# Ledger of designs, part 38: VHH binders against p46559

Target 1, 369 residues: p46559
Amino acid sequence: MTAIEKFFTEKSPDSEQVLLKVIELGIDFLGGEWKNVDKSQVNVSRVHGGQSNHMFHVTSSTSATPYLLRIHRQPPSQVFTDTVNLAIFSERGLGPKLYGFFEGGRMEEFLPSKTFDVNDVLVPENSRKIGAIFPLYHSINVPVSKSRRCVHLMREWLNGYESLGGGDYEILPTTVNYSDHPKSVSIKDLNHEIDNFEKWSTEIFEHTLVFSHNDLASTNILELNSTKELVLIDWEFGTYNWRGFDLAMHLSETAIDYRVPFPPGIKMNGDLIDNPPNIQIFCEAYVEADKKLKNRSPSDPTAEVKALIQECQFFWPLTNLFWALSAMKHSLLKFENGVDLDVQARDRLAVYFHLKPRSQKIYEELSKK
Short names: E, the ipSAE of ESMFold2; O, the ipSAE of OpenDDE; V2, 0.75 times the mean of E and O plus 0.25 times the DockQ between their complexes.

## First folded at step 10 (VHH; framework vhh_7nfr_2)

Design s7 (at its last look DockQ between E and O 0.06; V2 from the best seeds 0.00; counts 0 for: pae E 16.1 > 2, placed apart)
Fold by OpenDDE, look of step 10:
Structure s7 (fold): chain B 369 residues (1-369), chain A 125 residues (1-125)
Amino acid sequence: as target 1 above (369 residues)
Amino acid sequence: QVQLQESGGGLVQPGGSLRLSCAASGFTFSSYAMSWVRQAPGEGREWVSSISGSGGSTYYADSVKGRFTIARDNVKNTLYLLMDSLKSDDTAVYYCARSYTIEYGLGTYYEFDYWGQGTQVTVSS
């Protein structure tokens, strides 16, 4: 725990120490407008939402600019990535403004909004809106490595798992009822899976590389109260990937319920996995928005939509493998929170192996063209 | 500073009832979810129950569901655990823990950042 995290977690938001600290931060990063703010004029409220960071809404009864104070809980590497991405988006008007950052935290624009939940993202109109917003973000040129980070992360996590003493992993699904998976997988087996998908993806979808969110769960979507526009947040995994991977990541998350935030803390809906209800609307919206964004001539979108759906389907299992490997590694670290990451890993692996044959078929089909 | 202090533990017979309390201070109590976690000798920590900041949502481990009731008084800054139909397997040190949600890419989970000293519950004939 960082010093600043300790400070803000051990003290009440209404404590004098916190009030003075947020004034100090206001002065440091927002300037003179906060110089005359008295602690009696300040209100600090805890913000609860989908993001894991400690968040405080700092307001005053003065004309001083209110701000969201975010105290990080993520690893430094993720914080770095998220902050850099936020900074870029801030400058481009694609997200909240970044007012400042410091060790262990940052100050950003508070956006009155609703954070989506698992039900919200299943609403067809919302799915359409989400599909329509993706092209905007995918069109951004971000000065970061154009390498496919998903593959790198998967290998890194797998190596980490091994280094932590992990061996053959037994697949015992808990929340899904798939049975078309191996009983267990070795490290070698998992490496082979990564290699195959890397190969397939590179051969077929290399031209689709875009800057990607790579973690667009419902909680990372804000609906602005004023305009009802959607804003994507939490770019800690923001990097270049295959378009289909990013889209499939979101779609796959719509099938997962995290409303029970206790072990196992996850519930996957097989029906939504096998038959995502909004994939058509989502992809239609994407294609339409993309055409508009790129000033493409009007054309029948049917073929393109179909192709995009196929692309999403191809990457769907890979998104599960991605997080499965993460869960495998982190489960060995025995978090003291009582969360059972093994359940998540096993369920996601079950989903992966269930969907993998479809991906392989898609590869085979597209390879012949 | 954040302080959590459990009380109410003791020795009870199987089938008996016990009420645990946790006094909280040093933070806005109503802004945080609270949890009970227990640890039996030689065992790891086991989540028992959680309650949202407002008290509107309650959650229970399967092992205690239907027997335990979590509650809170936000005016008194106190967390409660009503334990009925106690079993020998319920013997453990019970901890009060301040809870918060965390997103770790895999989903949203509850984590615990502050703990009380615990109170011993022993169920024995």
Scores: ipSAE 0.006, ipTM 0.234, lowest interface PAE 11.7, mean pLDDT 89
Fold by ESMFold2, look of step 10:
Structure s7 (fold): chain B 369 residues (1-369), chain A 125 residues (1-125)
Amino acid sequence: as target 1 above (369 residues)
Amino acid sequence: QVQLQESGGGLVQPGGSLRLSCAASGFTFSSYAMSWVRQAPGEGREWVSSISGSGGSTYYADSVKGRFTIARDNVKNTLYLLMDSLKSDDTAVYYCARSYTIEYGLGTYYEFDYWGQGTQVTVSS
């Protein structure tokens, strides 16, 4: 534990030491607005920071700019990329302002907002808004490796599953009603599936590389209270990747109901798996926003939308395999997140094999060109 | 018109378990993050756990991590807290609260605008 983490976890937020420390940070990173703030004018409220942070909302009774203080629970090397990404998005107005960072923590703009849920993402106008903001994020050049993709994280999870003693995985029982999947899969089988999708994706879609979120579930979308604008959060899985995976991940999550009580804490909505709602309006919004952002010459928008829908359909099963592998590993770690991870893994594997033939057909059609 | 009503509290021995429920009405339940907050005798309110509107993100105070599980049923408009390995320090009135959620990068911020009446949890022999 770093010295600063120890300081903020072992002392009360209303202690003189903490109050003076947050004034010092305000002066250092926000400047003279904080120089004349007295400790009696300061409020430090503990807020929930999840598994990775201790978080505090720092305000004063003065005009000094309030800030959100994040004190990392993880080593600096693990949070470095997240801080760089926040800085890049902040400078482009695509997230909270980054006021500063230091060894063990950072300071950010506080943005009052509402988190989306599954009902919000199913509203057609919200789906249009989400489709329109993806190109803004996808246009950003983030200085990380372009060769590390979703498949590398998938391999890391599968290797981790094996090293924890995992072996052949039984797909049954499932809560989805598919039967066009094997009864079980070996680690060798799963590596073969990853390798095939990587080969297909690289051959056909390498030109679509963008910095991708890779986990845009509804809970990673904030609606700002003041403007109703949307902000994408939780970039922990961010990599360069084929854009179709990023879009398909969001669309795939509309078929997942996390509102079910634990256990199991998850339900796959079979009606939405084959026909994600709003895919047409979503892809239309993406194509329109991407064209505007890039100042592209006119093209056939109907054909571009159809092609983008096909990209999403191609990557849809891979998004399910991605989370199945994560769930398989984390189930062996006894990780608790309010979801029965074996239920998730089994259902997602069943969905993967059910949808894979469509992806294979798309690959075959496009590879003939 | 917004109503939150807790149930499931009671007396339990150390090491025991309880399941708290919170029935919600008068608002679109699935549009709001929900939280459990507790208040021990003579102390201020302490945040315990939060869950996003969809249930996809869950968060726990360090004092309950690994022992408590938050969940929701958006069809029945019900929030749950499964409490295991209960200790005397868990003795408190437990409130469910409607939350606003802020998430930047790796964290969550909650502010509470409506509260239930609370349910008493007592851990003693």
Scores: ipSAE 0.000, ipTM 0.153, lowest interface PAE 16.1, mean pLDDT 83
ESMFold2 (binder alone), look of step 10: mean pLDDT 84; pTM 0.840

## First folded at step 11 (VHH)

Design t1 (framework vhh_7xy4_2; at its last look DockQ between E and O 0.03; V2 from the best seeds 0.00; counts 0 for: pae E 10.8 > 2, placed apart)
Fold by OpenDDE, look of step 11:
Structure t1 (fold): chain B 369 residues (1-369), chain A 125 residues (1-125)
Amino acid sequence: as target 1 above (369 residues)
Amino acid sequence: QLQLVESGGGLVQPGGSLRLSCAASGFTFSSYAMAWVRQPHGKGLEYIATISGSGGSTYYSDSVKGRFTISRDNAKNTLYLQMNSLKPEDTAMYYCARSYTIEYGRGTYYTFDYKGQGTQVTVSS
């Protein structure tokens, strides 16, 4: 835990120390408007959003600009990536403005908005809107490594798991009802799974590499109160990846409810996993928006939409493997985020093995073309 | 460093009573809601009780309501769980957890960001 994380998590938001600290930050990054703000005029409230950050809404009864304070709890590498991405987007008017960053945290624009939940993302019109937004982000040129960082992360997490003393992992689903998975998986087995998907993806989808969000859960989607426009946030995993992986990530997350008010704090809907209701409208919207963005001539989108759906289906299990490995490692670190990480890991692994045969079939079909 | 240390678990007969304690350190105890959660063997975590920072408000799951009482002593930085009329189904690892509220579209909910190592409670004849 960083010093600043400790500071903000051990003290009450209404404590004098916290109030003075947020004034200091306001002065440092927003300037003179905060110089005359008294602690009695400041309000700090915790904001829920995402699983890897502490967030506080800082306001005053003065004309001082309110701001969102984000205290990081993710690794430095992710912080770096997130900060760079946010800076670029801020400059381009894509998302909240970045006011400043410091060791262990950052200050950003607070956007009056509604954070989407699992029900919001299942609304067909919202799915259409989200699908239509993706091409815009996928078209952005970001000066980061074009390497597929997701594969690297999976391997890193698995290695971390092993280094922490992790061994064979028993798969006992809790919120999903699948039985076509192994009872347990070894580290070697999991490495083999990563290798296979890397091979398959490289062979048939390498031409689809785009800048990707890679974590578009419902909680990372804001609907602005003023315009009703959608804004994507939390780009800590923002990197280049296969298009289908990024899209599948969002779609797969629509099947997961994190609004469980009590432990285990997660629930997967098996019906949505096997039959995502909005995949068609989502992909149609993507294809249409992409054509428009690229000034392509209008044409029958049927074949392209079908191909995109297939692409999403191919990457669907890999998104679950990705987060399963994360959960496995972080569970050993006692990383608490309101979700039982073991439950998440087991359930995601069950989903992975359930859907993997479909991906393999898709690979076999496409590799022959 | 933030620390939560549970104690008071053990073996008890059905109908018996136990009192769990949780010693907290490394943070302003009175500023946070606290919770007890439990995990039966082979099952996920279950929320059972929450108490506000001041101790003025308490919440219970239906499974323990009327039998368990959560309390706290802010001067001693200690959280308690009085368990009466224990049943075999109460057998689990019990954890003390630092709780906070989150707002989702339908209301305010409690979650936690830290839990202790736990204390085992076994109810058996």
Scores: ipSAE 0.013, ipTM 0.279, lowest interface PAE 8.8, mean pLDDT 89
Fold by ESMFold2, look of step 11:
Structure t1 (fold): chain B 369 residues (1-369), chain A 125 residues (1-125)
Amino acid sequence: as target 1 above (369 residues)
Amino acid sequence: QLQLVESGGGLVQPGGSLRLSCAASGFTFSSYAMAWVRQPHGKGLEYIATISGSGGSTYYSDSVKGRFTISRDNAKNTLYLQMNSLKPEDTAMYYCARSYTIEYGRGTYYTFDYKGQGTQVTVSS
C-alpha cells in the first residue's frame, strides 16, 4: 500500500489532515481558486471506487472548482492503462475532464448529472443516443495492447478463483428457471468455454476489433443536467475487443435489475434475457452513426443492421460468462457491493449455457461462407 | 442565489419522533434530486436518504431504513425527513443537500454539490 493510500484510508475524510491535503491538491492542480479556501469550508465524502480506487468527492462552500479524487488501490501497471483511457476520452469530450494526476492518484471533473437506470436505456430516444455514441469511441486508437481482450481478464479471474482455493462450481440453485445447463462446472470446463469462444471470435469477428468499454451498463451512463448530453464513465474494463461484445454487454445488462433489495440485490428479468425490445433501434443508431462518422457509403443498411444484431447475439452469452467469473472470484475475496455474488454467478452461468447454442449456431453459419 | 435552510431539529427522547424540513430557493427544485446527510460530532458525513426530483424514487441507508421517511413538496420547494423510533446514535447535525448520483461497479453512489448549514438533532433522556 502506497503512502498516499495509507493517508486516505487511515484518516477520516473530515479530519484536519485530509481537509488540508485536499486544499493542497486543489491549489497544486487547479490553482489559485483553492488558495483562499479554509478547511472549515471543505467537504470530503467517500464515493464508491470499486476494486480500483478509493474515491472522494471534494467540494467547498466557495467558488472553487469541485473535483473527484481517486486514490488508486491497484498496482501502477493497471492504473496506467486506466489513466491513459481517461486522458484520451477526456480530451475528446467523451469523459470527465482530467484535472491532474500524481503518484497514486488523480483528480477529475465532477459532473452534475442523472445516472441512467435500466428503464432509461429502454426509452427509444435514449436507445438511439446510446447506439450513436459507441462508434465515437470505437473509432479511437488507444495506445494499449490489442491482444489483451475480455477473455484475458476472464482467465485472470478464473486463475485467481483457483488460487484462492476455488474448485468445481455449483450452478444450482438459480433464480432463473432454466434446466439446460450442467449442475456444476469444473475449472477445466470453464477454461474450455473461454478457449472455445476465443477461437470462434477470432476466426469470424477479428475484423471487428475496436477499443471497447466492456461495461456500458446503464449505471455507467450519465446524462448531464445542464445539456442532457450523455457521458460515459468507468473505463476500468476497457480493452481492445470484438465490438459485438461491447454492444452485447450494454444490451444484456437491460435484463439485470440491481434495484432489488439485498439480499440478493440482483434479479434477472426473464423477458429481457436474450430479447431486449431496443436491440433494433440501438443497432440502427450504431450503423447510422458509424457510417456518418467514417463517411462511408452504405451498401445495404438493412442487411448491415441484421448482421450487427447477429454479432450481438453471438457475444451475448460471453457477457454473462464474463461477469460470472468475476463474481466467482470476488465471492471468495468477501467483496461487498450490495449483491449476493454467488446468486449472480449461478444465474449468469445458467444464462450462459442456455444461450451458448445460439452462439454456436451463428458461428457455424458464418464459418460456411 | 442557491439556498437550503434546514429546520425542525431539537432535543428528543429515545423512541420519539421528529420532522425535519428544508426550504429550497435559487434553483428549479423539482429538477434536482435531494438528500439528507448527517454528521455526528467528530465523525464523517453519512448519506441517510435521497429522493429523486419527481419524488418517485427513494434510497435509505441501512442505519435508518424503516424508521425514517424522505419526502418532498415540489409546489412548496420543501424537502422533509420524518424520523421515527429515534435512537441516541441518531444524534447528529442533519443537512439538506442537493444530491447527485454516480453509478460505479453496478452500485449507486449519492453525493452532493451544495448543503445547508444544518439543524441539530439530539436524542437523549
Scores: ipSAE 0.005, ipTM 0.219, lowest interface PAE 10.8, mean pLDDT 83
ESMFold2 (binder alone), look of step 11: mean pLDDT 84; pTM 0.836

Design t2 (framework vhh_8fcz_2; at its last look DockQ between E and O 0.04; V2 from the best seeds 0.00; counts 0 for: pae E 13.3 > 2, placed apart)
Fold by OpenDDE, look of step 11:
Formats: sequence, structure tokens, C-alpha cells
Structure t2 (fold): chain B 369 residues (1-369), chain A 125 residues (1-125)
Amino acid sequence: as target 1 above (369 residues)
Amino acid sequence: QVQLVESGGGLVQPGGSLRLSCAASGFTFSSYAMNWVRQPPGKGLEWVSSISGSGGSTYYADSVEGRFTIIRDNDKKMVYLQMTSLKTEDTAVYYCARSYTIEYGRGTYYTFDYEGQGTQVTVSS
């Protein structure tokens, strides 16, 4: 835990120490407007709903610019990635403005907004909006490694699982009713799965590499109160990846509800797994927006949309394998809030093996072209 | 500066007992869960046991459950691992590690941010 994290977690937001600290931060990063602000004029409120940080909304009764204070809880590597991404987005007007960053935290623009939930992302119009916004982010050139981080992470997590004493993993679904999966999988088996998808993806989708979010769950989508525009947040996994993986990641997450009571704290909707209702509208919106962005002439998008849907379908199981491996590793550690990681891992693996044959078929089809 | 120093390792026969100690300094000891991890020869680091900051909760790997006991003394800033019924497969370098809570993806996890230099435990006939 960083010193600043300790400071803001151990002290009350209304404590004198915290009030003075946020004034100091205001002065340091926002300048003179925070000068002469008295602690009695400052209000610090904890913002709930964030996925990965301590967040405080800092306001004053003066003309001083309010700001969101974010205290990091992520590993340094993720903090770095997230900060760089936010900085770039800030400059391009694709997210909240970054006012400043310091060791263990950052100051950013507070955006009055609604955070989407699992129901919001299932609304067709919202799905359309989300599809339409993706090309903006996918078009960004970020000066980071163009390596496919998802593959590296999967291998890392699997290695971690093994190192922590993990062995053969029994697949016993809890919230899904698939049976076309092995009873158990070995580390070797899982490595083989990773290898196969890497091979397939490299062969048929390498040309689709884009800067990707890779974790666009509902809670990482903000709808601005003023304009109703959407803003994507939480770019800690932001890196280059196959376009279809990023899109499938979002779509696959629409089938998952984390609002269920713990345990297990997670439920997958089988009806949404096989045939997400909004995949068509989502992909249509993507294609249309992408064409506009690239100043392409209007044309019949039917073929492109079909191809994109297929691409998403191909990567769909891989997104589940990705998080399954994460869950497997972290289940051997202590998890504090909300989700039974074993349940998550097992269910996601069940989904993976259920959908994998479709992906393989897609590969076979596309590899012949 | 955070420091963890392990001691108590040695050579012991199968079925024997050994007590490991870890001295902690440089942080508020009671605020952190403490852990023992081990690295067997030719293998990766594996989790052995954890104890909450207050000492009220303890956790064990299946492989050591019933044989090992983790305890801590917050006044002395010490964490201990009492090992009994030792097996040859328990041979490893044992490390004391401090827990660190992180936000990772969609959840809060305990990981390790500091560990000592380790102490060698060898179980051999």
C-alpha cells in the first residue's frame, strides 16, 4: 500500500488532514484558484462504483475547479498503462481531463455521469452507441508495444496458477448448463488452447490489430448526464490486440451479472452467451462509424457487418478463457469482494469449450481464403 | 524501509518438526496479513499459509493443512510457521511475505509485495 493510499483510506474524508491535503493537491495541480480556499469550504465525498481505485469527489463552495481524486490500488504496471492512456485520451478529448498525477494517484476531471450496469448495456440503443464509439478508440495510435498482451497475460496467469500449486482443474459449471466440456483440464491442455488460438488469430486476424480496451464491462462505461455521450474508462488493460477480441470482450460481458449475492457473486445468462441479441446492431454501428471516421464512401455495409460479427464470434470463447485463467490463478489467493473465482473460472471454461468449435470452424473457413 | 527476515530453517528428518520465524520491520505490522510461501527445488513459488492482521484468521494450502500452523505476535512483529509431520516434499526455501491488497481487474485481491531472503528447509532421512 502506498503512503497516499494509506492516508486516504485510514482517515475520514471530512478530516482536517484530508481537507488540507486536497487543497494542497488543488493548488499544486490546478493552481491559484485553489489558493485561499479554506478547509471549511471544501467537501470530499467518496465516489462509489469505481472498479479499481479509491475515488473522491473534491468540491468547494468557491470558484475553484472541482476534481476527481483517484488513489490507485492497481499494480504499478497497470497504473502506468492506465495513466498513459488517460493522458492520451485527455489530450484528444476522449475522456476526462487529466489535471495531474503523482505517486499513487491522480487528479482528473469529474464527469457527472451514470455508470452503466448490466441492464444498460443490453438496451439496444446503448449497444448501438457503444458500437459506434469503439472506432474512435481503435483508431488511436498509442506509442506502446504492439504485442498482443492478452496472450502474454494468459500464459502469465497460467504459470502463476501452476506456481501457486495449482494442478488439473475440474470443470464443474455452476451458473451455466453446458456439458460439452472436459471433466478436467491440465495445465498442458490449457497451454495448448492458448497456443491454438494464438496461431489461429495470428494467421487470420493479424491485420486487425488495434489499440484496445480489453475490459469493457458495463461498469467501465459512463454516460454523461449533460450530453448523454458515452465515455470509456478504466484502461488498465489498454493495449494493442485483435479488434475482434476487444469487441467480443464487451459483448461477452453483457451476459454476465455480478450483482448476484455472494456466493457466488456471479451469474452467466445462457441465453445471452450463444446469441447476444444486440450483436447485429452493435456491429452495424461499428462499421458505420468506422466508415465515417475514415471518410469512406457510403456503401452497403451488409458484408462488412457479417464479417465483423463472425470476427466477434471467433474471439468470444477466448475472452472467457482469458478471464478463466485469471480467476484460476487468483482463486488460490485471497479475494475480498463479491465473486467466487472458482465458480467464475469453471463457468467461463465451460463457455469456452462450448463455443470453441465454432471458432475453429471459422478459422478453417477463413484460412482457406 | 520494509524488511522481512526469515530464520529457523534447517535439516530435519521426515516426521520431524521445525519452527520458522520471520521478523518484520518498517511498517505497521498488525495492519497487514502475513504469509509463508515456499519454493521447492526446480519448482515455482507456492503459497503455504496466511494469517490476518489481527491473527484471527488463518489459511493453509491443502498440502500442509493439519500439519502446519501459522501464528503471529504483533507486539514483537513476528510471524511464525510451526511445521510438524514434515515430509520430503516440504523441502524448499521458505519465505515470509507481506500481503498487499490490490484492485485487479474487477476485484480486490490479496497478493504479496515484500518477501524476505528465505530460509532453507530440508527434509531428508
Scores: ipSAE 0.026, ipTM 0.384, lowest interface PAE 4.8, mean pLDDT 89
Fold by ESMFold2, look of step 11:
Structure t2 (fold): chain B 369 residues (1-369), chain A 125 residues (1-125)
Amino acid sequence: as target 1 above (369 residues)
Amino acid sequence: QVQLVESGGGLVQPGGSLRLSCAASGFTFSSYAMNWVRQPPGKGLEWVSSISGSGGSTYYADSVEGRFTIIRDNDKKMVYLQMTSLKTEDTAVYYCARSYTIEYGRGTYYTFDYEGQGTQVTVSS
């Protein structure tokens, strides 16, 4: 759509034009060492299947700082919000450095690292480290609207799906083995589900509103090669939200395996859908880190951990509905990200309806309190 | 070790039909998604179609949807592209490609780790 998007999508990464352009960008935003780089010393690797961006890893045979180039596909207003979130957390050491941004794109630190998979997050030491990170950013006062929550984006996706000509959605076939869901759902049904969950969440959990990552699956966690410290990436969905959604997103994503060859490029692990083995350790680490950060003494740490686990269980199905709606809309836009978006949508809808009764019971129990 | 051999290209008039074939060897064929990509004159590679390892799911670029059909035969280790209603803009070298997944953060990106020599399709009157 933009001139710079056309430039990077219509030309080969190895073309002289692209090599000279990435040197120009390096000079402009990183300076110094890029000024003496010849095009024969530059390597540009295109990353296929991106959802929000076209991505390129830019390196050279010199000591010039390598960078990750993102050329945006998102609307301009969403790009602004995403860049502000990145900049705020980059400055706090909670994400990659932001090297620069320009109309249509940005440049970020490439972190030599191991990307976590679902097995890595289940290792007890890693679960403790991850649980302890959440309070660090949950305590930050970010100067953005508190009215933009996960349900706002869910409604945007559903409205977009409808505007693109989407209608009733068939839940079958699925790869999960559940039958306690409807055969299909209407747009009206899905709006009702969003409205109900928003009502429940606001009535019971409004006091838990914090700035949230909202997308902390294993693949957004990097273990640095040099220090073995964990770094969080991809803050595109950062908003104020109920903290339980943020925690449940991480936990529910342990049931999702992206190592499956495309297609479908995604598989749900039935053993983990209801109760991942790391939930106790993860929630203990959260409570401990939150208390230390806020200089408060626990009155009953066992009760606090139990309540946090229940909070995660309440939001669990909402995390699946969230991604189902995203997948439904983006399948009509023909985004290519290495995942069969209809398989994702169908499986996540099945999981949503399977788990919703537990959330309803939690709501009923806590509303009597 | 891994080999992909395309065939079935040729010269055809607009509105015509053609069936491309890809013979695969050197890997567990049914475990991998397979793709057709094309390179029009003076352009880079363009994704055309994909098929899952089982053959249960198929995907098409917007420009070919409804005109092209991807098929696989796991017993014979073959992938086909049935092309109909061919247009001048379908002129390209067509490659059969195996999927490869790259992970960097949340993005489960893929690229093609093997391509054949390609087969030329020319649509001209």
Scores: ipSAE 0.000, ipTM 0.171, lowest interface PAE 13.3, mean pLDDT 83
ESMFold2 (binder alone), look of step 11: mean pLDDT 82; pTM 0.842

